# VHH binders against p49116: the designs that were tried, part 227

Target 1, 238 residues: p49116
Amino acid sequence: EGPLLSDTHVTFKLTMPSPMPEYLNVHYICESASRLLFLSMHWARSIPAFQALGQDCNTSLVRACWNELFTLGLAQCAQVMSLSTILAAIVNHLQNSIQEDKLSGDRIKQVMEHIWKLQEFCNSMAKLDIDGYEYAYLKAIVLFSPDHPGLTSTSQIEKFQEKAQMELQDYVQKTYSEDTYRLARILVRLPALRLMSSNITEELFFTGLIGNVSIDSIIPYILKMETAEYNGQITGAS
Key: E = the ipSAE of ESMFold2; O = the ipSAE of OpenDDE; V2 = 0.75 times the mean of E and O plus 0.25 times the DockQ between their complexes.

## First folded at step 13 (VHH)

Design m45 (framework vhh_7qbe_3; at its last look DockQ between E and O 0.94; V2 from the best seeds 0.82)
Fold by ESMFold2-Fast, scan of step 13:
Structure m45 (fold): chain B 238 residues (1-238), chain A 119 residues (1-119)
Amino acid sequence: as target 1 above (238 residues)
Amino acid sequence: QLQLVESGGGLVQAGGSLRLSCTASGNDYAMGWFRQGPGKEREFVASISRSGSYTYYADSVKGRFTISRDNAKNTLYLQMNSLKSEDTAVYYCAADQYGRYKAPNYDYWGKGTRVTVSS
């Protein structure tokens, strides 16, 4: 049995809408986030182990973990996205909404806490200088999570998760041999991903979606997209 | 597409110091310094992670050379102290697209800056 991930699964290149507008708006943020989401889902569907689980299991796994994959993608692509600038603009808008009584104080608090958790997560990953190989394995560990409710084939999913963990360990021990505790520092970051609300992520990054469609409802369609259609989405051609 | 331009090379007496700079068109890379002495293959000198939190040095330069970076200026530095005649080489700036400061190979390379140490 070959490796879970090939070198082709390490390449994760986000193409941003350009140029960034002088004033950030929901359409630019939504377009950027959509490109990252499409890139993340097509990354997952390209994995032979993922394909082997079958369509129904694939859909269930991505529905369960898309927010975790998306958040890892935000951390990995934070520099190219100018994520700190996007989050600062969202915070400014929320503070103005408090002054104008447009949103309840309770809701604003929940959203601000989510943004703080997201910033803390991205900053922790940046300080660890997580490389592209490490990100690929972390995404695989998240993708092959056997503990989501309603999943079938949980034994096979667990096997793939363990394989991802073993390959990450081998990679880190070979590449960063002198840093005995690097793997532990990386892995303890992952539980934080489950504390972030997918509903709040949708509100922050996907408000510009036409027709008030949920990410859960579009996942099966994205997973079935052909390469040309996918490329149109990630480049913004149309 | 990433452009790397080295500067700061020159002639220096043994025991002296030089500071090399490398200006990059981007900063989302692990970066390193390599050198090639007369009649030798390129060898690793030092590397630094994307944020600058981690550094790695060849045994031959530990304690004498310091690698650092200023991401606001997209600039990589190599401070070379206690220079020896065997440090004579063309020094190259390099970058790894995957952010591996301990990369087995590097994707982007500058054209080099010459350092000559007189014995």
Scores: ipSAE 0.758, ipTM 0.894, lowest interface PAE 0.7, mean pLDDT 89
Fold by ESMFold2, look of step 14:
Structure m45 (fold): chain B 238 residues (1-238), chain A 119 residues (1-119)
Amino acid sequence: as target 1 above (238 residues)
Amino acid sequence: QLQLVESGGGLVQAGGSLRLSCTASGNDYAMGWFRQGPGKEREFVASISRSGSYTYYADSVKGRFTISRDNAKNTLYLQMNSLKSEDTAVYYCAADQYGRYKAPNYDYWGKGTRVTVSS
């Protein structure tokens, strides 16, 4: 009953740590990524359909899709984050790790391939000029994916995904009526998200702050945070 | 708060050309040009996506006007050729914070620059 998303769910404002250091370091990158993660989890929590699924289903759903939501967030916020600069700093750090023999050659190949895929994904989204409404619906489609292993209430999740798809279709048709293939071009970007590795995302963006604890393990705590505490985590520079 | 400042307006003979500029305090927006003629409501002229890859024109200016942007300089342009007396208006630069190159509403507006086309 009623729309899945309202205009209040379209706003997605990332605030970066300030000031930006002259030389990027692990702590700046981890803080920036943490703010995006918290913003993405807060966005998901704000959706009435998500709230209606209940706490255990909420946790399972976000555990299944957090990396896809995070990757969409990276693409949406690439300019404000200076993502190209962050990725260049990470590549330079990896080159230093080779000199110090900290990583195996196979691992380095995996990580570099992941960085290339991430860069190409973000570039393709920018080239299509994906707008904020389209990002909101794409995130909803990703969030309400019923086909992840271990989910309960998959029938209801599927209904919500269908609704997100219908609202995206209606939005694109109304807004970009002359571009008959825009919906198809947008939707074919989604499979690339499933190729992104949660393990590598943690290594690229969250090493040094998370320690040995995976993002899977902290998701229940992020989802339970009081609004005031949550706002302190994502707005330290605003 | 995005700031938009138009320039390049003036008096031009019918059939002539003029280029408008809009300097912005940022470039992460879809942008457009609107105009308001004497005794008329403000109307859409042209728009351009964040990257510049997509443009859209009102039928009345298609083929005569060209919208473009230089994101390195945070500047939006409108090249106006084959000007007609009905093109006389105050021209406004506008930006959409959600990146819609065919936005139904725009969030930020300049104060405008006047173009007068003499016949």
Scores: ipSAE 0.717, ipTM 0.880, lowest interface PAE 0.9, mean pLDDT 88
Fold by OpenDDE, look of step 14:
Structure m45 (fold): chain B 238 residues (1-238), chain A 119 residues (1-119)
Amino acid sequence: as target 1 above (238 residues)
Amino acid sequence: QLQLVESGGGLVQAGGSLRLSCTASGNDYAMGWFRQGPGKEREFVASISRSGSYTYYADSVKGRFTISRDNAKNTLYLQMNSLKSEDTAVYYCAADQYGRYKAPNYDYWGKGTRVTVSS
């Protein structure tokens, strides 16, 4: 059996909406986030092992880990997205809601902590200078997580995750041989992803676009979307 | 496509110092310096990660050269101290699109700047 990932899976290029508005409005933020989400799911679809699991299992996996994949995508695309600016804009928008007493004190705290966690995670990944290969493997490890409830083909999922881990290990050893503990430093970042709320992420990045529709509910449609449709969408939306 | 333009090369006496610059059309790349001396193959000099957190040097320049970058200016630097005649070469700036400061191959290259160290 061949490798889980190939060089074709390393490329992860996000195209931002153009032009960038002077004021980052909710629509721009949501559009940017949607493009990242689509790119992430498209990436998953491009993996032969992912395809081999079947449509139902694929959907279940993505539903379970979309927030983690999205967050890794945010980290990876932080520069092109101007993520800090986006997060600042989100906070500013949130301030309006706070002033209008639309949120409880506890909810405000939760949302602000979530934003902090996102920024901190992305900063930590930037500090580690995670490269495109490492991101690809990390995303694969997150994608092929067997520890989500309700999954089928758990043995295969576990196998693919192990393969991703092994390939990452080999890559890091080969590329960064002088840094003995790089693999460990990279892997130890993954638990932070599990601390992040998918609901809050959805609210911050997607409510302006999908309204009351959940990411969970649209995942099957995104996964069935043709690559040409996706490419057309990003080109036509500009 | 990323554009790289080196500058700062020139004539310097042995034991002297020189600072090279490389201006890039983007900053989301791991970058490095290479050099090619007369009659020699191109060789690795130094590399730096995207954020600048990690650097790597060839043994021949370790302790004498310092690689750095200013991402706000999209500029890569190579501070060369204690220069030797053996450092005479055309110095090239390179970038890796995947952000590997230990990249086996670099995707983008500058045209180079000549450094001549006289004895």
Scores: ipSAE 0.858, ipTM 0.933, lowest interface PAE 0.5, mean pLDDT 93
ESMFold2 (binder alone), look of step 14: mean pLDDT 86; pTM 0.882
ESMFold2, look of step 15: ipSAE 0.697; ipTM 0.875
ESMFold2 (binder alone), look of step 15: mean pLDDT 86; pTM 0.883
OpenDDE, look of step 15: ipSAE 0.850; ipTM 0.930

Design m46 (framework vhh_7qbe_3)
Fold by ESMFold2-Fast, scan of step 13:
Structure m46 (fold): chain B 238 residues (1-238), chain A 119 residues (1-119)
Amino acid sequence: as target 1 above (238 residues)
Amino acid sequence: QLQLVESGGGLVQAGGSLRLSCTASGNDYAMGWFRQGPGKEREFVASISRSGSYTYYADSVKGRFTISRDNAKNTLYLQMNSLKSEDTAVYYCAADQYGRYKTPNYDYWGKGTRVTVSS
């Protein structure tokens, strides 16, 4: 059997909405996040091993891990997104909400703690200088997680996760041969992704999209999109 | 799409120092320096990761050359000390789209800047 990922699965190019507004707004942030979400789901769907698991399993896996994939995507695309600027705009909006008594102090605290965790994660990944190949394998490891409740074919999912881990190990040992502990430093970043609340991610990045539907509800639709529809969503063309 | 422009080359005496610069149209790249001397193939000199946390050097330049970057200015540097006649070459700036500072292939290249070391 061939490799889990090919070179085509390493390429992960986010196209930002244009033009960028003079002042950041909810619409721009939501459109940017939606493009990253669609890119992430299209990436997952393109993996032959993922397709081999079947539609029901594919839907269950992505529903379970979309927030982890999205957060890895935020870290990987932080520079092209100007993520620090987006997060600063969100913080400024929250500070204004405190002054106007529009949100409870407890809710603001939860959201600020989430932003802090997100910043810490992205800063950690940036300091490690995680490359595109390493990101592709990390995304595969979180995608092929056999331990989510309600999954079928868990033994096959576990085998794909082990294959992703093995290919990451081989890549790191070959590419960064003198850095004995690099793989361990990379892998210990992954548990933090499970501590990130998908509900708070939806509130911060998808307020304009969600309305009366959740990300969980749209996942089956996105996974069934034709390639042209995916490309339209990630570039903003229809 | 990425543009790289080298500068700082010139004539310098053996034992002297010279600093090369490379201005890039973006900074989300691992970057490196290569050189090609008269009658020689292009060879690797030094590379640096996206943030500047990791560097890698060819054995021939270890201890003499220092690679660094200023991401706020989109600029890569090569500080060359204790220059030898064999360091005479055209020096090229290169960038890797995947952020690999240890890579067999670079995707983007500058046109080069000439360094001549006189004896």
Scores: ipSAE 0.738, ipTM 0.883, lowest interface PAE 0.7, mean pLDDT 88

Design m47 (framework vhh_7qbe_3)
Fold by ESMFold2-Fast, scan of step 13:
Structure m47 (fold): chain B 238 residues (1-238), chain A 119 residues (1-119)
Amino acid sequence: as target 1 above (238 residues)
Amino acid sequence: QLQLVESGGGLVQAGGSLRLSCTASGNDYAMGWFRQGPGKEREFVASISRSGSYTYYADSVKGRFTISRDNAKNTLYLQMNSLKSEDTAVYYCAADQYGRYKEPNYDYWGKGTRVTVSS
């Protein structure tokens, strides 16, 4: 009946820390990633259907899907983030760690495989020229995923996911009417998000900022932040 | 905010060619060309997706005009061939902030560049 997402949910504007340092460091990368994470969680909080599920369900959903939302955000904001430059800096640091024997070869291989998967995902989204409306619905589809272990209210979550899928289909068929297979090309990209390790994402983008705590442990606090505090984090007004 | 500056307009004889350029302060936008002839409403000409992989043309220009972009230079192009007197117009560069090259609601506009086709 009423739409799952309004036009306000399409706007997704990341403000990067300024100025960019002469040499990329873990603090700049962590600050940039944190702003994207906060923007993603604020986006989810603004959805009436998400709010209707209640606090406990909201926390469980975001804990289950934050890596998928974050990765979609990286793809959507790749240009404003200069993501290719950030990933190149991470690769360079990793290659230096090989030379110094600071990390095992097996661990380095795992991390490089993750970076390759991330680059391939972002590249595939860029080639499809996914628009802001399509990104909003894709984020809603991954947010309202009923199949994560430990979830309650799975029937209601599934209803919202189906609504997101129907609204994406309607949007794509109306907007890109001549491209009959566009929706299929978009949707087949989503399973790759589930194959990316949240632990490796955390290590690459959030090292040092969180200290000895995981993203999983801070999610309840971020979801309860006041709107002004939330906006301060994503705009970097400090 | 996004700044768009068109160039390349001028006087050309029917059957001739012109290449219009639009320099943008950013490249993360779907972009398009519109035109407005004397005493006419602004009409769509062509559009291009963020990466340049997808293009869309008005029926009146298909086969004669080619839209392209160079994201490294933040520049949009319109190659106009086999020009007709009916192509006389001010040509405007426009950008859609959500990346929609079809059915866009263009948010940003340049000031235009004038093309006059003699005949």
Scores: ipSAE 0.629, ipTM 0.844, lowest interface PAE 1.5, mean pLDDT 88

Design m48 (framework vhh_7qbe_3)
Fold by ESMFold2-Fast, scan of step 13:
Structure m48 (fold): chain B 238 residues (1-238), chain A 119 residues (1-119)
Amino acid sequence: as target 1 above (238 residues)
Amino acid sequence: QLQLVESGGGLVQAGGSLRLSCTASGNDYAMGWFRQGPGKEREFVASISRSGSYTYYADSVKGRFTISRDNAKNTLYLQMNSLKSEDTAVYYCAADQYGRYKNPNYDYWGKGTRVTVSS
């Protein structure tokens, strides 16, 4: 059977739109986020275990967990994205919206609370210095979550999640052998991902991409993209 | 893509101190120092995680060498104290793209800086 993930699944390289504009705008933020989302879905579809579950199950899994995968990707790619700069621009826009009375105070509060939760998550991952192998296994644990409503093949999904957990444990014990509690510190960060609202993530990062269409509506199409088409999306060529 | 440039090498007497620097074109890497002495294989000296929160040292240098980094300046440091003739080597700066500060393969390497410790 071999391992769940190969060396190719550890490599996760985000190519940002270039150059960065003098003033951050919705189009730049949306394009950057879209590239990360496409990279995340292409990463998932490249896993043989994921492919083995079949198209319908694959679509259901990604619809259920895309926000968790995206948030892990934000944490992993925070430096490449200049995520702190993007979040600062979003906060500035929200402060201006309060001054111009364009949004309700209750909605702004919800969005600000989401941004604070996101910043805390990314800071906690940075503080732990999660490496690329650890991120790959954490993404696999999130992807192969058997507990989402409406899933089929849940026993097989659970087996793949357990395999991801076992391989992460083996990796951490061998690589960071002197830090007996590192695995526990890493795993207790995961529940925070379930507290992130996918609707607020869409509002913050994807407003310009799809207009009135939701992320879960486009997931089946992204998962069916050929490698050449996917490469066109992440390079912005077509 | 990542460029690493070491500096600070030179001649120093046994028992002395020396600080090496490595200027990098980026900071999203776990980084380390390796050395190769006359008639020896290249050996690990010290490593530091991306944020600088975790460090790891070879037993031969523990208590004598300190690794640190300034991510705002994209600079890695190795403070070398209580130098011994056995520390004579070319010192190389290296970086791991996956952020592994233990058991890494190191994907990027500098050209090295020479340290000579006289007895």
Scores: ipSAE 0.591, ipTM 0.829, lowest interface PAE 1.5, mean pLDDT 87

Design m49 (framework vhh_7qbe_3)
Fold by ESMFold2-Fast, scan of step 13:
Structure m49 (fold): chain B 238 residues (1-238), chain A 119 residues (1-119)
Amino acid sequence: as target 1 above (238 residues)
Amino acid sequence: QLQLVESGGGLVQAGGSLRLSCTASGNDYAMGWFRQGPGKEREFVASISRSGSYTYYADSVKGRFTISRDNAKNTLYLQMNSLKSEDTAVYYCAADQYGRYKQPNYDYWGKGTRVTVSS
């Protein structure tokens, strides 16, 4: 019945905290990441198919895929975020932590490997020049993943994922008609998202959260948030 | 409010070369060149993806024109070789906010730069 996504679901505009501090700190990085996370969840919640699955399924689905949505958002918004500068600041902080013996060398190695994987993913998406329509459908494909443990309505979720895949195929074939293999090049990037640890993403970008709360614990709250509160989180307004 | 400013237009003899430039206030855009000749509709010339990895050309300019970009300088280029009198037009720089380099719905346009090819 009509397309899975409308043109309104293609628009994905991140508003960064202003002003940018002279030296990047945990609070600025956390605020920037939180805005992207809220934008990503508001985007998901605006999809009629997502709403149709019901609150409990919505919560379970987002808990399972938030890191994939967040990582796609980092790639899509890399320029506006100055993501390379943020990652360099995180690396510098980690190197200082090694010198002060605050973290184990093994843990730092795991975190550095995660940063490398994130950089490789963002670089691959940049080289493919993924457009806003393609990003919207890729986010829909990862959102409507029926294969996460504990999900309800898996048949309906699978149908929505297949619809997202079909609409992406139609879009790419019409828009990039001369590039026969573009869709295949795009889709083979997606498995890498599941190899990145949500726990490490949380440590890198969300350490500054008030009350030291987990992303898992705040997801139900964010999904139930009023539109005005979503807009406040996106723009930094109270 | 992306701003695009074209430069490099002028008079050139048939068979000659000319390089157009377009300076932008940002670089996270797919970009392209369009032209409008005297008494003609605006037509597509060439486009380039955000990173510069993909380019696309109108059949009329393939092998003669080369589109390129320098993202460090926020500058788009069009190298025009083997110019013909039919290439006479005002050349416009344009940008797509969604990064579509083929059949883009352009959101931002420059004011144009005039190219006249004499025989």
Scores: ipSAE 0.610, ipTM 0.819, lowest interface PAE 1.4, mean pLDDT 88

Design m5 (framework vhh_7qbe_3)
Fold by ESMFold2-Fast, scan of step 13:
Structure m5 (fold): chain B 238 residues (1-238), chain A 119 residues (1-119)
Amino acid sequence: as target 1 above (238 residues)
Amino acid sequence: QLQLVESGGGLVQAGGSLRLSCTASGEDYAMGWFRQGPGKEREFVASISRSGSYIYYADSVKGRFTISRDNAKNTLYLQMNSLKSEDTAVYYCAADQYGRYKSPNYDYWGKGTRVTVSS
């Protein structure tokens, strides 16, 4: 009944840590990435269809797709994050690590390939000028993916994914009526998200996490946070 | 809160050209130009996507006006050629918070710059 997403689910505003340091460091990058991750999870939890699936299913879905949601968020918030500057700083750090013989050449190659894939994805989304409504539906399509191993309620998840696809189609055809193939150009970007390693994303953006905790391990905790706690995390309020 | 400031308006003779500019206090918006002539409702003129890849024009200005942007300067432009008396209006720039270059409702508006086209 009713639309999968309302206008409240289209609003996606990232508040960056302030002030930006003169030289980017691990702590600033990790804080920025953590804010985006928390914003993404809070966004997912605000969807009534997502809530209806129940806590166990919600946890399983987000564990499976957090890297896809995070990468879509990086593309959507690339300008406010100055993502190109962050990636340049990461590349510079990696090049210095090679020179100092602190990382293997094979590992550096994997990480550099990941950065290039990320840059290509974000650039393609920027050139397509994906709008906030389109981003909201793309995030919903990846969130309601029924094909992850171990999921229960896969029929209901698939129904919500199809609803997201149908609503995106309706939106694009009505809003950009003269651009017959816009939807196809947008949807063919999604498979690239699954080629991105969540382990490498963790290494690049979440190196400041203490205790060697994985994103997968903290997801259940984040999803249970009260609204005030989410707001504190995404704004940096203590 | 995004601020938009238009400039470049003035008096020009029919058949002449004029270039309008709009400076934005922030970046990453889909933007457009609107105008309101004497005794008329505000009407759409042209719009441009965040990157500049997609552009949309009102039929009344196609082939005469060109919208463009310089994202490094946070500046939107409207190059107006072959001006007609019916182009006389206050010109407003506008921005959409969701990045829709075909926006049903723009969120941010400038205060306008006046263009008068003499016979």
Scores: ipSAE 0.717, ipTM 0.880, lowest interface PAE 0.9, mean pLDDT 89

Design m50 (framework vhh_7qbe_3)
Fold by ESMFold2-Fast, scan of step 13:
Structure m50 (fold): chain B 238 residues (1-238), chain A 119 residues (1-119)
Amino acid sequence: as target 1 above (238 residues)
Amino acid sequence: QLQLVESGGGLVQAGGSLRLSCTASGNDYAMGWFRQGPGKEREFVASISRSGSYTYYADSVKGRFTISRDNAKNTLYLQMNSLKSEDTAVYYCAADQYGRYKYPNYDYWGKGTRVTVSS
């Protein structure tokens, strides 16, 4: 078999909703986040190894790791998304919610801690100068995680993860040949992704979703969308 | 959509110094300098990672040129010291959308700034 990822899998272009509103609101944030989520799902679907696992296994993998993929996507697309501006708007909304007693103090504290962890993660990735090839392989390592409960075909998933790790190592050793410890610095960032709550990510970025539906419940529908319909979601084309 | 505008070119005497600038409309890019001398193909000069932590130089300029960036000012710099007549060229700023400072296929290019080194 050829490489796990091709150059087409390195391309990860987020198109933001236009125009940007004068004041950031729940609907704009939700639309922006939904586009990133759909782009991430489309990216995963395009990988031949992912398709080879079969639909049931594919769905289970993405349901288990969507928050990790989404967070890597936030870090990768932080500039395009103006993530710092979005997070500032969310913080402002949380401060207003405290004044109006709409949320418990404990919940607000948990959400603020999540925002700090997210900012620290994105800042660490920026300081490391993670490039598009490295992001693609980090997403593949996260996607092909064999250790989530309830997965089938775990030996094949593990083989794809190991292939992703080997190809990342080859890339880093070739491109960053003078930085002996770069790969280790990158890989130690990954455990932080599992400490971030998917429920809090939903609260921060997907509050505008109709029907109070969880992200993992809609993933099967996103993965089954026709290519044209899928492209309409990730590009925002009319 | 990224726009790159070079400045700072001019006439300098051999052994002199010159600093080139490139103003970018965005900063989430690995960036580099290329040059094209009279009757020559475009050649790589230097590159820098998005944060500035990694730099890479052509052997012909190593020890004489320094690449740097100020992300707060959206500006890339090339400090050129100990200039030689062979450094005479149009200097181009380039950016890579994937953030690769080594082995990129640069996606965005400026129109260049001319440097003439007289003996």
Scores: ipSAE 0.538, ipTM 0.789, lowest interface PAE 2.1, mean pLDDT 87

Design m51 (framework vhh_7qbe_3)
Fold by ESMFold2-Fast, scan of step 13:
Structure m51 (fold): chain B 238 residues (1-238), chain A 119 residues (1-119)
Amino acid sequence: as target 1 above (238 residues)
Amino acid sequence: QLQLVESGGGLVQAGGSLRLSCTASGNDYAMGWFRQGPGKEREFVASISRSGSYTYYADSVKGRFTISRDNAKNTLYLQMNSLKSEDTAVYYCAADQYGRYKSANYDYWGKGTRVTVSS
């Protein structure tokens, strides 16, 4: 009945592993990315509308959109993560792989194109100076996407997405009343998220995961974690 | 925990110029300047977005004051030109935790720097 998001859903604080190593490695990058992923899942799970859809629907939604949520999180937390430094380290590793013939040139080109798209997205969000309220609503619009294949309860999901869009519009029109076209500039950025491959995101940021475990396969476990376990993952505490 | 320290205040003659600085312990914030004159309520002066792409000014200072920032130095500036006696106030640096450069309320505040404009 009330608003889709409360002020508690605007707060999105990423705690980075400390200390940052002198030389970036796959373990540090994976730990940083995992903390952002867990923070994003915890954020989604805290929304009453999300919980109202039920466990099966929750799992299906997050499996379909985790890459979009993660990418929005990368943009929002780019400064605290030193994302440009992480991406530069990945690029350097990739260039070394060309010289040592460990990866095909075609695969490297594909991954470099993905990194370019990611940088372009993050730069566009930075230039628009997207605030915490706007990020929260953009994440909600992405989360409550009724158009993913295989979803049930699509009418309820669509209603929650429309509510997110309406609340974002009200917020932007009240807060940035002088900027008539700000909402349009923000919303036209969202389709780019669907063009980014979740498989490449997984390879770039989650290479340190043990075994043949995909992000898709671990999502149900993350969503069922107790609050203390979530806090342990995002802060490094026990 | 964000710390803000203002500097650059002083005595200046009407029609003169003065540049205020605010050093912050971080730069991932929308920031602004507020002032409080003798016997008056605190009022908004100017604000700037995280990247510096957007600025917003109170009508009383438009065309005279310029807000800017250097994120590499974690420093916010207010260039004040064509100063009037009515600009006499303690000037405060402020930051918004959510990055809203057009906010009614700011979360972090400096202790202020005094500007006196003589006629």
Scores: ipSAE 0.660, ipTM 0.860, lowest interface PAE 1.3, mean pLDDT 88

